# VHH binders against o75319: the designs that were tried, part 223

Target 1, 181 residues: o75319
Amino acid sequence: GNHIPERWKDYLPVGQRMPGTRFIAFKVPLQKSFEKKLAPEECFSPLDLFNKIREQNEELGLIIDLTYTQRYYKPEDLPETVPYLKIFTVGHQVPDDETIFKFKHAVNGFLKENKDNDKLIGVHCTHGLNRTGYLICRYLIDVEGVRPDDAIELFNRCRGHCLERQNYIEDLQNGPIRKNW
Below, E stands for the ipSAE of ESMFold2; O stands for the ipSAE of OpenDDE; V2 stands for 0.75 times the mean of E and O plus 0.25 times the DockQ between their complexes.

## First folded at step 18 (VHH)

Design AA10 (framework vhh_4orz_3; at its last look DockQ between E and O 0.93; V2 from the best seeds 0.86)
Fold by ESMFold2, look of step 18:
Structure AA10 (fold): chain B 181 residues (1-181), chain A 120 residues (1-120)
Amino acid sequence: as target 1 above (181 residues)
Amino acid sequence: EVQLVESGGGLVQAGGSLRLFCAASGFTFSSYDMNWLRQAPGKRREWVALITSGGETDYAKSVKDRFTISRDNAKNTVSLQMNSLKPEDTAIYFCARESWDHGEYYFDVWGQGTQVTVSS
């Protein structure tokens, strides 16, 4: 079946660009086959994602998909001009060092290749909150030297929802800096 | 213990065919959606095909019309028939069980993989 992810309707589809960064977070877009269980105003397709980004006068240069499935949409549902990276990220627990490394490596590669434009890295998990917020904040803390509380506040404000999982918050605030990039 | 074990990989000439098998044990196989994924050397793991518990199938664009996923619930197996193979199909192929885990789709069990090498 085509189950709508639990509580997915409760989250804003797309956040705002995080000032001073290249990040924007959103919930997972759902391909057409999911729309039978959605009212028209509840739909958020891959096309809707790009329309909402354009409405903010922004442009995506990369999408990082953190979901641990390919069920929600396929890379071919995206414009072929936008790179897509899948990083299979286990939910409900702090991502392991390998996952953190893959995320940092992808971001650093993007920033190098896109130094002469202002395109954004779109990051999502299922809800665009916990895994997404953790990895974005981990990058800002470890690579950019942002204070943990400042990174978390910035993410929460720009996403429009607060990070929910205490183990993620605790690791960001009090856990070790990861130098794996 | 829940297990998935892939087999059937090997070396094939371009244009040839192979059939992969995934043997499942330790769970009610007929109740789960099953997937194949692959990882080429130096590349990220990518999704290849899905077969739902109800028998519906879906495929990545790169393999559609060349690969066929099927399941045999009596034998607890998932198969991937791969035809018209290309060198770019060279990869380790994994089967994965997909569950509805805490309100979302999730690959919760993986096999160890089987190597497919396609030479020109």
Scores: ipSAE 0.768, ipTM 0.893, lowest interface PAE 0.9, mean pLDDT 93
Fold by OpenDDE, look of step 18:
Structure AA10 (fold): chain B 181 residues (1-181), chain A 120 residues (1-120)
Amino acid sequence: as target 1 above (181 residues)
Amino acid sequence: EVQLVESGGGLVQAGGSLRLFCAASGFTFSSYDMNWLRQAPGKRREWVALITSGGETDYAKSVKDRFTISRDNAKNTVSLQMNSLKPEDTAIYFCARESWDHGEYYFDVWGQGTQVTVSS
């Protein structure tokens, strides 16, 4: 059967909206087939995701899935009203420029199309932390001109967990700005 | 050398059928989950089907009941039987090995892809 990602249970399922942004980060929801390996209170399904978002009085307008698999859940597990975007992103390494661009393009596209609402961009990788945090912060830094430390702090605070990967942190703090087009 | 090589692509009319093959080499094929993905023109790559090392299968909604993934461990091949093909099935189809690494699932090996074109 399917394996539960390591340390997946250790992370909060859903973070908080990042003030001043449309971003919210969460760990990967797992489809029903994973539930047999989880205690009831550990389960976090696509349905649970939306319930938790609603509990925060928010609404998802887009989900960006950064995992490098399709094992965890399927787009059809989501409401039809919420677009799903897959950006296959390799873990543990700084995303390449193409990946960064894809992410930025997706975010910018969403923002252009959703100026009339306050729907959120939900972003997740496996834990909704490292890849997720890097790309969100990269966006804030490169596109919004946010100071790297401020972006990282904001993400960490809102996610409820801190970016863990030093290479991500280092790249955000000291790496070059990536092109936005 | 770990390698995946797709074959079987081509031009087919809507409603027709096609069978894709993926030949694996350089690794213990029977130990790995195998996947098919596809990328249509101007669209992002999307997952199509999975077959585990144990033989369990799963499909994207868009292809369910039309496509069948299978494997032959003796020949180190994974296949995708595509029936009732639609123009929207037009894409480059990729075979991908799925691995468990650092506590996560990853597509870690890809083929070069094979072109499938479905005409209306």
Scores: ipSAE 0.894, ipTM 0.942, lowest interface PAE 0.5, mean pLDDT 96
ESMFold2 (binder alone), look of step 18: mean pLDDT 90; pTM 0.909

Design AA11 (framework vhh_4orz_3; at its last look DockQ between E and O 0.91; V2 from the best seeds 0.83)
Fold by OpenDDE, look of step 18:
Structure AA11 (fold): chain B 181 residues (1-181), chain A 120 residues (1-120)
Amino acid sequence: as target 1 above (181 residues)
Amino acid sequence: EVQLVESGGGLVQAGGSLRLFCAASGFTFSSHDMNWLRQAPGKRREWVALITSGGETDYAKSVKDRFTISRDNAKNTVSLQMNSLKPEDTAIYFCARESWDHGEYYFDYWGQGTQVTVSS
């Protein structure tokens, strides 16, 4: 059967909305087939994701999936009313400029189309931490002009876990600004 | 060297069928899950089908009941039988090896793709 991602159980399923933004980060929800390897309280399905979001009095308007697989869940596991966007993003390395651009483009597109509501952009990778955090922070830094340390701190606080990858952190803090077009 | 080479693509009329093949080399084929993905013009690459090393299969909703993924470990080949093809199935189809590393699944090798065009 399918393997549970390592350390997946160690992370909070869903973070908090990042104040001043439309972002919320979460770990990858797992489809039913994975539940055989999980205790009931450890399960986190696509349905659970939406329930937890509702518990926060929020609504998802877009899900950006950064995992580099389609193993964990399928788009059809989500409500039809919530767009799903896959951006295959390799783990452990700083996303390339194309990936960064794709992410920025998706976010900007969403914001343009959703000016009349307060729906959130849900972003996740496997743990909803490193790739997720990097791209969100990259956006805040490059597009919104947020100071890198502030972006990182905000993400960490809201996600409930800190970015772990030093290469990501280093790139955010000291790396070049990536073009937005 | 890991290699994945797709073949079998072409032009077909709506309602027609095609069978795609992916020839794998340079690794223990039988130990890896294999996938088909596709990328339509102007669209993002999307997952189509999976076949595990154990032979279990899964499909995207859009192709379920029309496409069948299979593998021949003796020939190091993964196939995609595509029936009842629709114009929206037009895309470059890619074979991808899936691996487990660093505690997660990921596609680590891709073929160059084969063009499938379905005309109305």
Scores: ipSAE 0.891, ipTM 0.939, lowest interface PAE 0.5, mean pLDDT 96
Fold by ESMFold2, look of step 18:
Structure AA11 (fold): chain B 181 residues (1-181), chain A 120 residues (1-120)
Amino acid sequence: as target 1 above (181 residues)
Amino acid sequence: EVQLVESGGGLVQAGGSLRLFCAASGFTFSSHDMNWLRQAPGKRREWVALITSGGETDYAKSVKDRFTISRDNAKNTVSLQMNSLKPEDTAIYFCARESWDHGEYYFDYWGQGTQVTVSS
């Protein structure tokens, strides 16, 4: 028996595109083997993800999976045309500089290769909130020069849920600017 | 302390077979899910196979029907039988313990890996 992640049902599946950026955040999609413990309206599969993105008149060009497991779905469950990148990201602690570097490198590479389209970078951890919000905001602050409070407020509004972990919020607001991309 | 030690790697010709072993110690082995992952030269680590504490298995598409994961709770080992090997299977193979931690799945311990080289 697969376990449904705690509080996963409490989060909106997919946020909205963050204006002025190429980011969209979502909670982890769950493959069919998890559906035994879900009501039909609670399901959120890899296919459901792409349907919801299309309903927003958007298209994914990259998925960055921040979970520290491969249990929830497999890359083969995604359309062949969408690149998938796993960045194993430790939870509960501010991501280390190596993880932040990998994320920035992936985003910058995507933006260069996709400068002639409007495809989005989809980012998720388990709930699509804390690790996801931290790394997106860290990118916006360090690379795009966005003010910390503005990055956080933009993420929260577009995700539909607020960042919860105080150590992440404190590091974004008061921590050092990282020049590691 | 929790330890995972892989063995059984080596050089094998394409079409051949190898069996990998992971010896586990320092925890209640029968209550944990176990995974194999691999990392080819110059590439990122990728998932290969899962066996749950209850004995259910799952595989990456690239190895399904060629690899078989199994466990022996009496010996605290997880094994990976690798048949019909291809040069593309060349990698360092890692054993990983998976825990249910803070309400989510998490690879919390890894072995050091064992090298598998498949020659053409």
Scores: ipSAE 0.719, ipTM 0.869, lowest interface PAE 1.1, mean pLDDT 93
ESMFold2 (binder alone), look of step 18: mean pLDDT 86; pTM 0.866

Design AA12 (framework vhh_4orz_3; at its last look DockQ between E and O 0.91; V2 from the best seeds 0.84)
Fold by OpenDDE, look of step 18:
Structure AA12 (fold): chain B 181 residues (1-181), chain A 120 residues (1-120)
Amino acid sequence: as target 1 above (181 residues)
Amino acid sequence: EVQLVESGGGLVQAGGSLRLFCAASGFTFSSYDMNWLRQAPGKRREWVALITSGGETDYAKSVKDRFTISRDNAKNTVSLQMNSLKPEDTAIYFCAREAWDHGEYYFDYWGQGTQVTVSS
């Protein structure tokens, strides 16, 4: 059967909305087939995701999936009303410029189309931490002009966990600004 | 060296059928999950089907009941039988090996792709 991602259980399922942004980060929800390997309280399905978002009095307007697989859940497991965007993003390495651009483009497109509401951009990778945090922070830094340390701190605080990958952190703090086009 | 080579693509009329093949080499084929993905013009690459090393299969909703993924471990091949093809199925189809590493799943090798064109 399918393996549960390592340390997946160690992370909070869903973070908090990042103040001043439309971002919310969460770990990858797992489809029903994974539940056989989980205690009931450990389960976090696509349905659970939406329930937890509602509990925060928020609404998802877009999900950006950064995992480099389609194993964990299917787009059809989501409500039809919430667009799903896959950006295959390799783990453990700093996303390339193309990936960064794709992410920025998706976010900008969403914001343009959703000016009249307050729906959130849900972003996740496997743990909803490193790849997720990097791309969100990269966006805040490159597009919104946020100071890198502030972006990282904001993400960490809202996600409830800190970025772990030093290469991501280093790139955010000291790396070049990436083109927004 | 890991290699994945797709074949079988072509032009077919709507409602027609096509069978794609992926020839694998350079690794223990029977130990890996294999996938088909596709990328339509102007669209992002999307997952199509999975077959595990154990022979279990899964499909995207859009192709379920029309496509069948299979594998022949003796020949190191994974196939995609595509029936009842639609113009929306027009895409470059890729074979991809899925790995479990660093505590997560990811596609670590891809073929070059094969073009499938479905005409109205």
Scores: ipSAE 0.892, ipTM 0.938, lowest interface PAE 0.5, mean pLDDT 96
Fold by ESMFold2, look of step 18:
Structure AA12 (fold): chain B 181 residues (1-181), chain A 120 residues (1-120)
Amino acid sequence: as target 1 above (181 residues)
Amino acid sequence: EVQLVESGGGLVQAGGSLRLFCAASGFTFSSYDMNWLRQAPGKRREWVALITSGGETDYAKSVKDRFTISRDNAKNTVSLQMNSLKPEDTAIYFCAREAWDHGEYYFDYWGQGTQVTVSS
């Protein structure tokens, strides 16, 4: 057996597009082998992800997977037309400068290549909350000049759940602006 | 101290075979899931194969039916038999231990890697 990630059932599968941005956050989709331990209404597969995005009249143009494993689903479970990017992101600690740079570089590259459309960057970790929220907010603060509290509020509202990890919140609010490389 | 040491890398011709080994020490090997990942030059690390503590296996699409992961709990080793090798399989190959950590799956220890080069 596959284990369902702790508390995963308690989080909304997919958030809403963050207004004024190209971001949407969600929890990790789970491939079919996890469904034995899930009620039908609890399932959230890669297919379910794309159905929910379509229900919002949106389209994904990139998925950034921040999990530190490949156990939950494989890139081949996604439509071949949607680029997939794994950034192995250590949990429990504020992401290091190299991880932040990789995230910013991926977002900036996507925005340049997708100037002529309105496709979204989907970002997830395991729960789509702490690592996901931190890196999205870090981008908004450092690159787009958004005030920390405004970035956090926007993420929390659009995700449907508040950032939980206090060290991430404190770093966003009181930590240094990171250089854009 | 947890240690993972890969070996068996080398140069092979396309269509050839190679067997990698990962020697594990410092933990109860039979209780942990083990993975192989790889990193091609200028590319990000990507997952290749899994073998659970119970012996179940899974593979990336690009290597399925060509690669076989196996484990020997008596010798604390995990192996990757690689057949029908292609130039795209050229990479540094890493073994990684996977834990259930803080309620999620997590690669908590990595080896230093072994180079595999597939020539045309």
Scores: ipSAE 0.752, ipTM 0.886, lowest interface PAE 1.0, mean pLDDT 93
ESMFold2 (binder alone), look of step 18: mean pLDDT 89; pTM 0.889

Design AA13 (framework vhh_4orz_3; at its last look DockQ between E and O 0.93; V2 from the best seeds 0.85)
Fold by ESMFold2, look of step 18:
Structure AA13 (fold): chain B 181 residues (1-181), chain A 120 residues (1-120)
Amino acid sequence: as target 1 above (181 residues)
Amino acid sequence: EVQLVESGGGLVQAGGSLRLFCAASGFTFSSYDMNWLRQAPGKRREWVALITSGGETDYAKSVKDRFTISRDNAKNTVSLQMNSLKPEDTAIYFCARESWNHGEYYFDYWGQGTQVTVSS
């Protein structure tokens, strides 16, 4: 059978919208085949994701999936009305410039197409923390001019969990500003 | 040294068939889940099919009932039988090994890909 990702149960399923941005972060939803190993209260399916977003009076307009696998759920498990984008993001290392570019391009494209609504960009990796937090913060720093510590604090508060990997935090705080697209 | 080498791509007319192969070496092949992915021109890489070490299979909706993934542990190969091909199946097809890395699923090795072109 399917394995539940380590520590996945320890994280809140969905964060809060980050004020002043169009971002919301969450952990990876798990399709029904994973539920054999989960208590009912532990389940967090693609359907559960949308229910929780609706409970916050929000609407997703794009989901960016940063996982380096397709095991957890399929794009067809999502409503057809919500665009899905996979950016295979290597873990354990600060994402490379190509990955950062793809993320920025996707966000900028979404903002252009959705300037007249308030729909959110949902971003997740496996836990919705390290890769997710890094790329969101990298966008805020490089494109929106947010101070690194302010971006990190905002992400941590709204996700409900702190960024954990020190190499990501160090790169955000002290690394070069990447003004690529 | 882990190595994955795809073959069997080519030009085929719509409605035709192709069979892709992925030759694996440098690891205990029977212990790993294997996947096919593809990348069409101007599009992002997308998942196509999975076969687990135990032989269970899964498919993307767009290829279900037309493609069949299989494995031969004696030959260390994964195959993708592609029937009823359509022009939208035109892509570079990649074989990927999937492992359980640091508590999550992860495509840790990829082949270089093989081109499939479907014409009308």
Scores: ipSAE 0.757, ipTM 0.889, lowest interface PAE 1.0, mean pLDDT 93
Fold by OpenDDE, look of step 18:
Structure AA13 (fold): chain B 181 residues (1-181), chain A 120 residues (1-120)
Amino acid sequence: as target 1 above (181 residues)
Amino acid sequence: EVQLVESGGGLVQAGGSLRLFCAASGFTFSSYDMNWLRQAPGKRREWVALITSGGETDYAKSVKDRFTISRDNAKNTVSLQMNSLKPEDTAIYFCARESWNHGEYYFDYWGQGTQVTVSS
């Protein structure tokens, strides 16, 4: 059967909306087949994701999936009303410029089309932390002009966990600005 | 060296059938989960089907009941039988090996792809 991602249980299922943004980060929800290996209280399904978002009085308008697999859940497990975007993103290495651009483009497109509402952009990788945090912070830094340390602090605080990968942190703090087009 | 080579692509009319093949080499094929993905013009790459090393299969909703993934471990091949093809199935189809590393699943090797074109 399918393996539960390592340390997946250690992370909060869903973070908080990042103030001043439309971003919310969460760990990957797991489809029903994974539940056999989880205690009931450890389960976090696509359905659970939406329930937790509602509990925060928020609404998802887009989900960006950064995992480099399709094993964890399917787009059809989500409500039809919420667009799903897959950006295959390799773990443990700084995303390449193309990936960064894809992410920025998706976010900008969403914001353009959703000016009349307050729906959130849900972003996740496996743990909803490193790849997720990097790309969100990269966006804030490159597009919104946020100071790197402020972006990182904001993400960490809202996610409830800190970025762990030093290469990500280093790139955010000292790396070059990536093109927005 | 890990290699994945797709074949079987071509032009087919809507409603027709096509069988794709992926020849694998350079690794213990029977130990790995294999996948098919596709990328249509102007669209992002999307997952199509999975077959585990144990023979379990899964499909994207868009292809379920029309496509069948299978594998022949003796020949180190994974196949995709595509029936009732639609113009929307037009894409480059990729074979991908899926691995477990650093505590997560990921596609670690890809073929170059084979073109499938479905005409109206």
Scores: ipSAE 0.897, ipTM 0.944, lowest interface PAE 0.5, mean pLDDT 96
ESMFold2 (binder alone), look of step 18: mean pLDDT 88; pTM 0.880

Design AA14 (framework vhh_4orz_3; at its last look DockQ between E and O 0.94; V2 from the best seeds 0.86)
Fold by OpenDDE, look of step 18:
Structure AA14 (fold): chain B 181 residues (1-181), chain A 120 residues (1-120)
Amino acid sequence: as target 1 above (181 residues)
Amino acid sequence: EVQLVESGGGLVQAGGSLRLFCAASGFTFSSYDMNWLRQAPGKRREWVALITSGGETDYAKSVKDRFTISRDNAKNTVSLQMNSLKPEDTAIYFCARESWQHGEYYFDYWGQGTQVTVSS
């Protein structure tokens, strides 16, 4: 059967909306087949994701999935009204320029198309922390001109967990700005 | 060296059938989950089907009941039988090995892909 990602249970299912942005980060929801290996209170399905978002009086307008698999859940597990975007992103290494660009392009496209609402961009990798945090922060830094430390602090605070990977942190703090086009 | 080589692609009319093959080498094939993915022109790569080392299968909604993934461990091959093909199925089809790394799933190796074109 399917394995539960390591340490997946250790992270909050859903973070908080990042003030001043349309971003919200969460850990990967798991489809029903994974529930056999989880206690009821540990379960976090695509349905649970949307329920938790609603509890925050928010609405998802886009989901960006950064996992490098399709094992955890299917796009069809999501409401048809919420577009799903997969950006295969390898873990533990700083995303390449192409990945960064894809992410920025997706976000910018969403913002252009959703100027008339306040729907959120939901971003997740496996834990919704390192890859997720890096790309969100990279966007804030490169596109919005936010100071790296401020972006990281904001993400950490809102996600409820801190970025863990030093290479990600180092790149955000001291790495070059990536192109936005 | 891990290698995945796709074959079987081609031009087919809508409603037709095609069978893709992926020949694997350089690793213990029977121990790994195998996947098919595809990338249509101007679109992002999307997952199509999975077959586990145990023989369990799963499919994307868009291909369910039309496509069948199978494997032959003796020949180190994974296949994708595609029936009732639609123009929307036009894409480069990739074979991918899935592994468990650092406590999560990864598509860690990909083939070069084989072109499937479905005409109206």
Scores: ipSAE 0.889, ipTM 0.939, lowest interface PAE 0.5, mean pLDDT 96
Fold by ESMFold2, look of step 18:
Structure AA14 (fold): chain B 181 residues (1-181), chain A 120 residues (1-120)
Amino acid sequence: as target 1 above (181 residues)
Amino acid sequence: EVQLVESGGGLVQAGGSLRLFCAASGFTFSSYDMNWLRQAPGKRREWVALITSGGETDYAKSVKDRFTISRDNAKNTVSLQMNSLKPEDTAIYFCARESWQHGEYYFDYWGQGTQVTVSS
């Protein structure tokens, strides 16, 4: 009974590290139970995620899961050495200030704990685009002082797909700077 | 209007058992997957168990073999039998309906939760 998320096959599984940051974005990995509806070349499991990260000569130090479900894979499907954090993020609308705060808090905590290594923060929603791109860009804008258009262009280039949802783009470009506490 | 109401929580000694219930109304219960989640004080909400509309079940590793999720489509209820309880099972337990929203899985309705406290 597992359904493949709509349009999930259309997206590159994993992006590239965003230069000058500790971020990498990807679409949700799917556990084995989803694979009966997938051709072998379409599969992207938690194991596949880690293999692709290694192929880039990178290492994950945290995974932030923004999906509003636990259906796609379980934290136990990840190596126990990689912290996993679920932030239930409502789709199709700009994330609220509480969600943005939780994301910023998680990123800041990771950077403090990992200042002496180069491990990455992996961020995903279902497709690794809209919610993922919004929160990464919101962090870069609000915390790092990156210009909105530069954050968006960096994300789009490194993800390999452009942010699609116009309300997110408008909020990033023209909306208020959010609190960082 | 969709409603989910949890009950059956309480205080129990470690090693004891409790059964939680979730009463559902306002929708075609038999057509939806149902989940239990929990939130310990100061922790993030975590997934506990799933029962699909077809009756298939799945569990978080931390509760597998101790908890059993079940459903009664005639009574519109989901139950969670919790055995061999541990202090780390202390949490507010939530019943959640899962739907297929905009081409993805989504917890679209939640109950208010029921408190389970497991003393050492």
Scores: ipSAE 0.768, ipTM 0.892, lowest interface PAE 1.0, mean pLDDT 93
ESMFold2 (binder alone), look of step 18: mean pLDDT 88; pTM 0.882

